# Ledger of designs, part 83: VH-VL binders against q8ixk2r445to577

Target 1, 133 residues: q8ixk2r445to577
Amino acid sequence: FFGMLQNKGLTDYCFDYNPPDENQIVGHQVILYLCHGMGQNQFFEYTSQKEIRYNTHQPEGCIAVEAGMDTLIMHLCEETAPENQKFILQEDGSLFHEQSKKCVQAARKESSDSFVPLLRDCTNSDHQKWFFK
Key: E = the ipSAE of ESMFold2; O = the ipSAE of OpenDDE; V2 = 0.75 times the mean of E and O plus 0.25 times the DockQ between their complexes.

## First folded at step 3 (VH-VL)

Design ud7 (framework fv_zigakibart)
Fold by ESMFold2-Fast, scan of step 3:
Structure ud7 (fold): chain C 133 residues (1-133), chain A 120 residues (1-120), chain B 107 residues (1-107)
Amino acid sequence: as target 1 above (133 residues)
Amino acid sequence: QVQLVQSGAEVKKPGASVKVSCKASGYTFTGYYMHWVRQAPGQGLEWMGYINPNSGGTKYNEKFKGKATMTSDTSASTAYMELSSLRSDDTAVYYCARTYYGSKDYFDYWGQGTTVTVSS
Amino acid sequence: DIVMTQSPSTLSASVGDRVTITCRASQDISNYLAWYQQKPGKAPKLLISAASTLQSGVPSRFSGSGSGTEFTLTISSLQPDDFATYFCQQYYSYPYTFGQGTKLEIK
């Protein structure tokens, strides 16, 4: 799958990544923003290694969650995907993070106007359902 | 084609209020933050604040808190900025400008500007 | 607040010249710097974002460089249409702040 990764519950929002420093593409949080395909920030690839890759162009980034954390951050892709970069996109649209045993959920960032994808206990909520557009 | 069209010039007396509009077209209005920037005659640019048309949330430069009020009308794709208790040093051109993100983003499109003159 | 300082405040040059304008930030802003061109009676126009990314439709004679606290805007071969005021802007943190502007005028 390749395209904009859109939320079923937060229907107008997509995965979005705009690194603050072009020389340091990794370590920054993935956000959710209104889907309109502006620039390259909203295009992701779901791979056979269960990675969510950013744009498939140089430099290649892979979404990861560090142990004990609930935020999705950008890391450089590895030859063999580590467990913290593996997400199972299920037929019902849930995005299951294997290492944490949790699901990606669209959530409002506290005290702000922004939305972010966060790891939460898996539920049947539409806010935990994703699809490529 | 993105356009931000602002209301016409205003001449006001000290103590009055003025409300400037910025009508957006050519894009999804709720997809971008709308900021206001002013420029006094012959001087530099000063950021006043923004409104997120999607949520109605606002952020003001401390200097303009209690002075400027930002609102938006999503059905009309229009943002507004009202200045109260006008003083002569509020004489400036007021611009609206948009950003894609609510932080760490630049102004890709600007309105043409609205001249506000405050004189007795 | 982050203070942005431009140098020089006024620059006199001739068509065909290579000109550079410097912008300094009072603290590290990484590459969160934009350059705008403003002609008399007009709104500012975005030229460069993220310190060095040339915007679509902007002539290739314009280029930006720098990171951290020191940034430059270069015009490699000045054209008549380039006589204007140039502003740098940090968008690293709120409140957003601008340099005082550099007026580029005919020598």
Scores: ipSAE 0.000, ipTM 0.539, lowest interface PAE 12.1, mean pLDDT 86

Design ud8 (framework fv_zigakibart)
Fold by ESMFold2-Fast, scan of step 3:
Structure ud8 (fold): chain C 133 residues (1-133), chain A 121 residues (1-121), chain B 107 residues (1-107)
Amino acid sequence: as target 1 above (133 residues)
Amino acid sequence: QVQLVQSGAEVKKPGASVKVSCKASGYTFTGYYMHWVRQAPGQGLEWMGYINPNSGGTKYNEKFKGKATMTSDTSASTAYMELSSLRSDDTAVYYCARAHYDRSGYPFDYWGQGTTVTVSS
Amino acid sequence: DIVMTQSPSTLSASVGDRVTITCRASQDISNYLAWYQQKPGKAPKLLISAASTLQSGVPSRFSGSGSGTEFTLTISSLQPDDFATYFCQQYYSYPYTFGQGTKLEIK
């Protein structure tokens, strides 16, 4: 699976990664933004290792969640995916983060009018359902 | 409340330099890019560039490379824009404006009040 | 550079009128378009982002539409406070570029 990772509940929004410095793609939060169907900031790949990869730049970035946190952060990909970088895309569209046992949900970012994906307890909400387009 | 407060009006001779300041308050200064936009009298808006206060990294519109220099002081939550070798066509109002770091978020949601720079002989 | 073209350059209207301002991009910018209002002697104010998302505190009579290369700002029932200059801006790619502006004045 590859393409734009779109939310079913927040219907016009996609995973988006546009770091402040294009020469340093690691360490910043993944956001949600209106799906444009173009450009490189919304292109992601779901791999057989259960990674969500950002392949626009070299070296490749992989989405991770640090222990005790609920935000999705860009890290460097590793030859063998660590547990904090593994997401199970389930048949109902949920993205299950194996290490935390939580699901990725579209949510409003605190102190702003923008949206971000966050880890939350798994529910049947459409805000927790994702698909590649 | 988010506020961007700019330094006062300047009158300069051709060949001089001017440094405009933009002091931020009401938010985390390093969480947003600071952009600079100019507006010549009776004219439209022209994007000059931005500085990332977190890294000090900058991006300039090609037209302003070598003319404008952007810096920031994180301890003072202040961004600066310096113009060198002033000419009469640099006469304009210069604005600072913040934008979310991701560029695909909200553009220029808060602006400074503007600094008028007049270059005359 | 992406060129932004606004029409009309000047628009005369009366209070209560429905007014429409258009903005064209020289290439596809998806929905990365903002609209700003500027009053004499003041900084621009963001009205609309992402082509159609109304900013908090902006009256509902303002609306934006369009995608790709053709965009529209509409004021459904013009109020005295709305006489100003309006600018569109693309933030799809650097350098960011603005339209030339549309001056909305009393008829």
Scores: ipSAE 0.000, ipTM 0.535, lowest interface PAE 13.1, mean pLDDT 85

Design ud9 (framework fv_zigakibart)
Fold by ESMFold2-Fast, scan of step 3:
Structure ud9 (fold): chain C 133 residues (1-133), chain A 119 residues (1-119), chain B 107 residues (1-107)
Amino acid sequence: as target 1 above (133 residues)
Amino acid sequence: QVQLVQSGAEVKKPGASVKVSCKASGYTFTGYYMHWVRQAPGQGLEWMGYINPNSGGTKYNEKFKGKATMTSDTSASTAYMELSSLRSDDTAVYYCAREPYSKGWFDPWGQGTTVTVSS
Amino acid sequence: DIVMTQSPSTLSASVGDRVTITCRASQDISNYLAWYQQKPGKAPKLLISAASTLQSGVPSRFSGSGSGTEFTLTISSLQPDDFATYFCQQYYSYPYTFGQGTKLEIK
């Protein structure tokens, strides 16, 4: 699958990666922003290795979760995907991070003025349901 | 500098339609959702829906589906909200309001447009 | 839909008073709550976002607190400019919903 990764509950918000410094494309948090349908900062690829890849910049980035964290950050893709970069896109639309046993949820980050994808205990909430456009 | 300016008051007969405008200035019009909020005389605020000016996509409060139609004109930086088949209970002040980047609250608001439906 | 209920509907107070108004959500909305002030004939003005974040240009006598289902707006020392109607709004889930409003009037 590839395209814009949109939330079912927060219906006009998509995964978005817009690092403040184009010379440092990794290490920043993935956010949610208004879906624009243009690809670019919102274009992601779900791979056979269960990665969510960001291919707009070179080198390619892969979404990862650090141990003990609940935020999704951009890291460099590796030849063999490490466990912290693997997400299982389930039939019901849930995005399951197997290493942490948690699901990606559209949420507002405390002390932030934006929506972000965060790891939360898995529920059947529409805020945890995702699909590619 | 960021400002929303709405069209003037309207008085309409039952069964007519009315189209309210909201002209944006001081920011990138296509970068933010524009919401519409209704306030009946002496009553509270009621969310009607929003339009994404970048795509033309809309989301309506179920209560207003089939009653309100939201559109936008990117070249004029103007959002519109049309009410059809007006009834007396559509009498209200209608506000446009901007949702800032990924926030969910409204800032700024337009000054409001009074729509009166009378026989 | 999430129902927002404010208490009281009207509150009479004097300049210099400490006043509090409450807002209850019918379900957990975390801190996804905003407070607005509306003066007669005017559009609402954003006072507080994320339950407790005071907006730029809003006097420091205003403060917000709470999370989950119960929220409070406090004015520590009421000024003449503060007589207005106050609304809470949840933005946790669509449709966005507002409380019915609390009218703060001179005693």
Scores: ipSAE 0.007, ipTM 0.565, lowest interface PAE 11.1, mean pLDDT 86

Design ue1 (framework fv_cosibelimab; at its last look DockQ between E and O 0.10; V2 from the best seeds 0.00; counts 0 for: pae E 12.0 > 2, placed apart)
Fold by ESMFold2, look of step 4:
Structure ue1 (fold): chain C 133 residues (1-133), chain A 119 residues (1-119), chain B 112 residues (1-112)
Amino acid sequence: as target 1 above (133 residues)
Amino acid sequence: EVQLVQSGAEVKKPGSSVKVSCKASGGTFSSYAISWVRQAPGQGLEWMGVIIPIFGTANYAQKFQGRVTITADESTSTAYMELSSLRSEDTAVYYCARDRYGDYYFDYWGQGTLVTVSS
Amino acid sequence: NFMLTQPHSVSESPGKTVTISCTRSSGSIASNYVQWYQQRPGSAPTTVIYEDNQRPSGVPDRFSGSIDSSSNSASLTISGLKTEDEADYYCQSYDSSYHRVVFGGGTKLTVL
């Protein structure tokens, strides 16, 4: 799948990546922003290796979660997907992170008006359901 | 900080319609949804529907489907609720509220607009 | 479609603690976040609890929210009651199956 990765519960919000330096795409957090389809900040590819790729740039970025963390951070993609970059998009729309055994949830940052995808214990919440548009 | 300012009180005859405005300021109008909630005298809160301004689409509570129209004008940051075929039981205070779709809660409310339907 | 049922009224003395219940009629209370609103006479509602147990900035920590799956209910607890807490309180959740916002019937809190 490729396109805008949209949340069911946080309606009309999509994965968005806007690194402060376009030539240094790693190390920044993925956010959620209103889906607009303009520009390339909201275009992602879900691959057969279960990666979520930010594929508008070379080298391509892959979403990862570092051990013990719950935030989705951009890393460089590798030839063989590391375990921390593997996400299972299930038929019910849940987005399961294999290494942590947790699901991606749309959440408000605790002290902010911004929204981000975070790892949480899996539930049937619509905030944990995702689809490509 | 977000502020929602509604149009003034109205007195209407049965069978007519009313259109209430809700002007948003202090935030990004396109990044939120606007819900309408009414409260009849001595009664509780009743959700009527919602609009997402950037998409121009509205969803209505089943009870009001066919009688309510919710619209938005993004250029003026204003949402509108129009209720037709008014009856005496439609006498209520009508609130607009920012519903923050991602949180499923109303963090800012307008001051309310009293609509009185009298014969 | 589910309903949220609240007691019609509760009363308690200043300095005491009150708990207002909000029971979901069908499906699990834990499936969708619960919000609580305070409404004083002549005023618009204001949020006192969101996402089950979170307080907005400026809401005193004597307000707390909780979920009890065994009774299928949410609760708003107000400790150290003050006369300014006298208001109507509404619980609210979202029915994702029918795409509708559901309010409880409201509870009038009297601080005597």
Scores: ipSAE 0.005, ipTM 0.556, lowest interface PAE 12.0, mean pLDDT 86
Fold by OpenDDE, look of step 4:
Structure ue1 (fold): chain C 133 residues (1-133), chain A 119 residues (1-119), chain B 112 residues (1-112)
Amino acid sequence: as target 1 above (133 residues)
Amino acid sequence: EVQLVQSGAEVKKPGSSVKVSCKASGGTFSSYAISWVRQAPGQGLEWMGVIIPIFGTANYAQKFQGRVTITADESTSTAYMELSSLRSEDTAVYYCARDRYGDYYFDYWGQGTLVTVSS
Amino acid sequence: NFMLTQPHSVSESPGKTVTISCTRSSGSIASNYVQWYQQRPGSAPTTVIYEDNQRPSGVPDRFSGSIDSSSNSASLTISGLKTEDEADYYCQSYDSSYHRVVFGGGTKLTVL
């Protein structure tokens, strides 16, 4: 699967990554932004290694969750996907992080119009359901 | 199980300030949002504002801007609501509520704190 | 901005079905999720419905929520009404244009 990764509950919001330096794409947080399909910052790929890959740059980036954190951070992809980069996109739309045993949920950042994907306990919420568009 | 435990009842004079606390236990605190909602006697629920502890940012209902301050202490998992320039119409039960999803679904509520403003 | 309007009171006998409406004054009711809270006398509110039609754990399936875009309203339906269902019920949504939480005025449900 590839394209925009859109949230069901937070309608019209998609995964978004816009690093400040195109040559240094790792270390920043993935956010949610209105789905617009413009540019490369909303293009992701779910791979057979269970990675969520940001493959518009070389080297390629893969979404990871760092120890003790609930945010999605861009790391470099590896030959073998590390445990903290493995996600399961379920048939019901839930996006499960294997290492933390939590689900990716659309949540509001601060008290503004900004949103971010965060790890949360898995529920039946549409905010935890995702699909590629 | 997640619990929100609020501070005890307050009796205040007009013009004074009150600060109500809301301690969370049994779950995470910093990554969720805490809202404050009040209810005057025999009246409905009224949203006052919200804070996300991990960001330290708070938003307020326009009605209370300049008079209410919401803060959070991550080290103690406690949120606070301070209301100044109290008047008789501020007499109400004040609730804290946790926003589970970050879009104002309140999944857990405090037991409420009665604040009485009387001369 | 918008308001949410509820009937002031509804009543029904045990075992029957009751519906409480929540009408949005402007904008689409489907633009933001609607929650429903139950408040028994002398108690704090508790959530009975979230995201229009989802039930939290512990809430019986007698409680259901729905959205009607044609009337721009949300509805809380309680089937098999029981005495313990007697309470005030509040609908709630979010006004994204003004970044504020909006509550309905509340509905007092009396079980006859």
Scores: ipSAE 0.006, ipTM 0.607, lowest interface PAE 9.8, mean pLDDT 91
Fold by ESMFold2-Fast, scan of step 3:
Structure ue1 (fold): chain C 133 residues (1-133), chain A 119 residues (1-119), chain B 112 residues (1-112)
Amino acid sequence: as target 1 above (133 residues)
Amino acid sequence: EVQLVQSGAEVKKPGSSVKVSCKASGGTFSSYAISWVRQAPGQGLEWMGVIIPIFGTANYAQKFQGRVTITADESTSTAYMELSSLRSEDTAVYYCARDRYGDYYFDYWGQGTLVTVSS
Amino acid sequence: NFMLTQPHSVSESPGKTVTISCTRSSGSIASNYVQWYQQRPGSAPTTVIYEDNQRPSGVPDRFSGSIDSSSNSASLTISGLKTEDEADYYCQSYDSSYHRVVFGGGTKLTVL
């Protein structure tokens, strides 16, 4: 699957990656922003290796979660996907991060003005359900 | 840091209109929505509507549709709520409250403006 | 469109735990976030819980929020009750089908 990765609960919001430093494309947090329908910084691909790839940069970025963290960070993709970059997209739309046993939720991080995808305990909340547009 | 400051108390006659202001400071005005919520004496919170500056649109509760107008002036970081055809039942404290559009979490509230409708 | 129903009042002694429910009349409680606000007499509301179960900075960990899909309700739990917890508590969600914010009727908490 590929396209804009949209949240079922926050229906106007999509995965978005627009790093502030053009010379350091990786290492920044993935955010949620209003879906614009134009791809660009909201264009992602879900791969057979269970990666979420950012397809607007070379080399391609892969979303990862670092140990002990709850935020999604952009890393460089590897030839063989490491465990911290693997997300299982379930039939109900949940996005399960197998290494942490948690689900990606559209949420507000305390003290942040932006919505972000965060790891949270898995629930049946629509804010943990995602689909490609 | 972030603060919402409302205009002062008003006493109005039935049939008149009132316009309450809410000035935001300490944040990026266009990045959040402003809702208006009222509370009659001894009663609960009642949502009236929201202005969403990023879209330039407003949405209103059905009960107030046709009587309420919510606007925003980004140059002064001020939102306004105008309520017309006032009745005694409109006597209430009127609050503005902000959220980032989407979750409607009201993280900051104005101090409230008491509007008294009596003759 | 849906309603959120809260008990009108709850009471409990200092040091004990109280739970206030907020039941959604139609559609899943899990479809939209629930916030909880505390309001003392003469004051504007302040947030004690946002996005179902998150605490704002400065809110003591005695306050917690949860969602129960089986009863289609959200709950605010306050442990170690103190007299300063006396207030009205409101739950609030969003009805995305009708583009409207929904408040519960409010619960008056009395601490003896």
Scores: ipSAE 0.546, ipTM 0.864, lowest interface PAE 2.1, mean pLDDT 89
ESMFold2 (binder alone), look of step 4: mean pLDDT 91; pTM 0.938

Design ue2 (framework fv_cosibelimab)
Fold by ESMFold2-Fast, scan of step 3:
Structure ue2 (fold): chain C 133 residues (1-133), chain A 120 residues (1-120), chain B 112 residues (1-112)
Amino acid sequence: as target 1 above (133 residues)
Amino acid sequence: EVQLVQSGAEVKKPGSSVKVSCKASGGTFSSYAISWVRQAPGQGLEWMGVIIPIFGTANYAQKFQGRVTITADESTSTAYMELSSLRSEDTAVYYCARGKYSSGWYFDLWGQGTLVTVSS
Amino acid sequence: NFMLTQPHSVSESPGKTVTISCTRSSGSIASNYVQWYQQRPGSAPTTVIYEDNQRPSGVPDRFSGSIDSSSNSASLTISGLKTEDEADYYCQSYDSSYHRVVFGGGTKLTVL
């Protein structure tokens, strides 16, 4: 599966990754931004290893969650996906992070008008439902 | 019920280009990607590229980059593959195949194939 | 960049079981789904297995797929062989690093 990863509850927003330097894709937070329909920084692939891969640029990035954190950060993809990079996109649209046992939720960034995906306890909220467009 | 119908056989000269069509008969391309796969006489399957019609986004195998262009017209439910600078090695049956995004490019529906012969 | 390697040909008698392997040259076979296609002479390929081990509706349960991490291979197993199973069989996966679909070289299955 691939395309723009859009939120059901925050309906105009998609996963977005646009680091300041295209040659250094590692270490920055994944954000949510208005879906623009042009791919590029909003184009992600869901792989058979349960990765959410950012592959519009080289080297390829994979979304990960660091231990003790709730933010989604871009890391380098590995030949075999480490546990912190595995997400299960469930039938109901939930994006379940296996290692933490939490779900990805669209949330407002503190002290900002910006939105970001964060790990939260799993609920039936539309803000935790995602689909590729 | 839905099927992919491709244009007829072509005979082309070296250095020319060919454009093959693939129409979804009885349906649309909604929620699907269309790949092009070729097979030279007596040889195996070789992937050329893919288009996601709803985005207009195409991606190509490295071997064909710069020579192949894949496009789609959603209004007619038709995908196209244009191959330029034809060589005798391009003689092959060209297939379009419908892929599902959610399964690592599982091809659930194939066109009947279009024979392209390159000779002078 | 990886390649998928299949035996060029296999043969077996009607009623017996045959297994066709598909070995990945680098990276884990389990890293990406494997599909299997059947192609009879003069025809377009059709899917017999998708997502490692799933069967499309209409494909008999004699067809099964499996993954073996120790040999870094996927396998297509056909039991109760019938003459109509004679065909070329292709495995297919996806190379995420190069954004490309990868086919195996194909295996010609002869029955009888």
Scores: ipSAE 0.007, ipTM 0.521, lowest interface PAE 12.9, mean pLDDT 84

Design ue3 (framework fv_cosibelimab)
Fold by ESMFold2-Fast, scan of step 3:
Structure ue3 (fold): chain C 133 residues (1-133), chain A 120 residues (1-120), chain B 112 residues (1-112)
Amino acid sequence: as target 1 above (133 residues)
Amino acid sequence: EVQLVQSGAEVKKPGSSVKVSCKASGGTFSSYAISWVRQAPGQGLEWMGVIIPIFGTANYAQKFQGRVTITADESTSTAYMELSSLRSEDTAVYYCAREYYKGSGYFDYWGQGTLVTVSS
Amino acid sequence: NFMLTQPHSVSESPGKTVTISCTRSSGSIASNYVQWYQQRPGSAPTTVIYEDNQRPSGVPDRFSGSIDSSSNSASLTISGLKTEDEADYYCQSYDSSYHRVVFGGGTKLTVL
């Protein structure tokens, strides 16, 4: 799968990655923003290694979760995906982070005016269901 | 600090139209959804529709499709709800409410309400 | 298309705890966030709980929200009940299949 990764509950919001420096794509938090349908900062690929890759035509970035954190950040992709970069996209649309046993949920970060994907206990909430558009 | 200020009360005859305004101040207008919710005297809250100003897209409750039009003017940070073919059953207080984001359903700020009375 | 059902009224004495339920008619209550709004006579609604169990700034910790998947219901619990808590309370969720906001019928809370 590839395209804009949209939330079922947060209906008009998509995964978005817009680092301040276009030549330094690593270390910043993935956010949610209004879906614009143009790809670019909202274009992601779900791979056979269970990675979520940022813009396959740019230097390769892979979404990861650091130990003890609940936020998704951009890391460099590796030839063999490490456990912190593996997400299982289930048939019901849940995006399960295997290493932490948690699901990706659309949420607003209290200390930010931005909406972000966060790891939370898995529920049947539509805010934890994602699809490519 | 964020405020939604609505236009004043209206008295209308059956068959006419009414247009209520909702002016936002103090916060971001364009990136938040604005919903319209009405409440008939002694009754509960009834959702009518929503607009996302930045996209210009509006969605309406099935009951009001064909009679309601929701628009937004980003330059004045104002949302509008126009209801046509008014009936006595449309007598209600009409609220605008800012939706945290479309699809959440969370209304973090509400306007003061606009009473629309439809009398024969 | 689902409906949210609340009791028409509840009453309790000052200092006690009251719980108001909100039952979803079809599909899981956990499928979408539930909010709770308080409306006093002559006033616009205000939020007391959002996203199932979160309190806005300024809302006392006496207010709490919860989800019970076994009864397919959300609940608003108000402890240490005060006379100023008298109001109508509305639960609200989102129907993603029909792209619409759904309100419960409202519960009138009387503190006597």
Scores: ipSAE 0.007, ipTM 0.612, lowest interface PAE 10.2, mean pLDDT 85

Design ue4 (framework fv_cosibelimab)
Fold by ESMFold2-Fast, scan of step 3:
Structure ue4 (fold): chain C 133 residues (1-133), chain A 121 residues (1-121), chain B 112 residues (1-112)
Amino acid sequence: as target 1 above (133 residues)
Amino acid sequence: EVQLVQSGAEVKKPGSSVKVSCKASGGTFSSYAISWVRQAPGQGLEWMGVIIPIFGTANYAQKFQGRVTITADESTSTAYMELSSLRSEDTAVYYCARSPYDKSGYYMDVWGQGTLVTVSS
Amino acid sequence: NFMLTQPHSVSESPGKTVTISCTRSSGSIASNYVQWYQQRPGSAPTTVIYEDNQRPSGVPDRFSGSIDSSSNSASLTISGLKTEDEADYYCQSYDSSYHRVVFGGGTKLTVL
């Protein structure tokens, strides 16, 4: 699958990655932003290795969650996907991070007006359900 | 607890416009979407549009596109709905309702008391 | 682009159970959450169910919601009917393809 990765619960919001410096695509947090359909910062690919790839820049970025953390961060893709970069997109739309046993949920960032995807205990909430446009 | 308080009833002539206000009391409407829903006498609920103030976006039902404008002033926690080119069939109770961003499908958890707008000659 | 269809009216005796359906005309009912609102004469609507089957604080557990993909419908079930349950009930969902909120036509519940 490829395209905009949209949340079922937080309607009209998509995965978005817009680093301040386009020459430094690694290390920043993935956010949620209004779906705009212009590709670029909202274009992601779900691969056969269960990666969520950011393919608009070189080198290619892959979404990862560090052990003990709940934020989704952009890392460099590897030839063989490490466990912290693997997300299982289930038939009900849940995006399951197998290493942590948690699901990706749309959430408001603490003390801010911005929204981000975070790891949370899996529930059947629509805020944990995702689909490609 | 948060309440949505709307402006009072209006009587308008055909061809005029009306602007209804909706103020959050006991809280802010930051991180909330505000919808406007009307109900003609004896009829069902009809969605007119929604505004997401923190992102500056508004979406309108196609039936009202070009006639309705929804705005918000976050400094006063007040949303507004302006309907122009009024016709007799616009006679209705107009409600504002809020939706928390952490709930799906524009769940409307708090409703205003309603504003009756009567359009007559 | 889709419509939500409800029966215009339902009636049942006190103490019995009633179910009100809300059928989606195109696309899966499970594609977007469904809310249910109760409106008594002269009053603004209030929520009885949100996100298919969740109850707001203060709503009795006699109210429940469900989704049936085989009939492409959501249902509101009210058990142990009381006279104060007499009201109009509206289902509501969201059409993400057209960025619009959709209401059902409403069902008048009479408790006799």
Scores: ipSAE 0.005, ipTM 0.534, lowest interface PAE 13.5, mean pLDDT 84

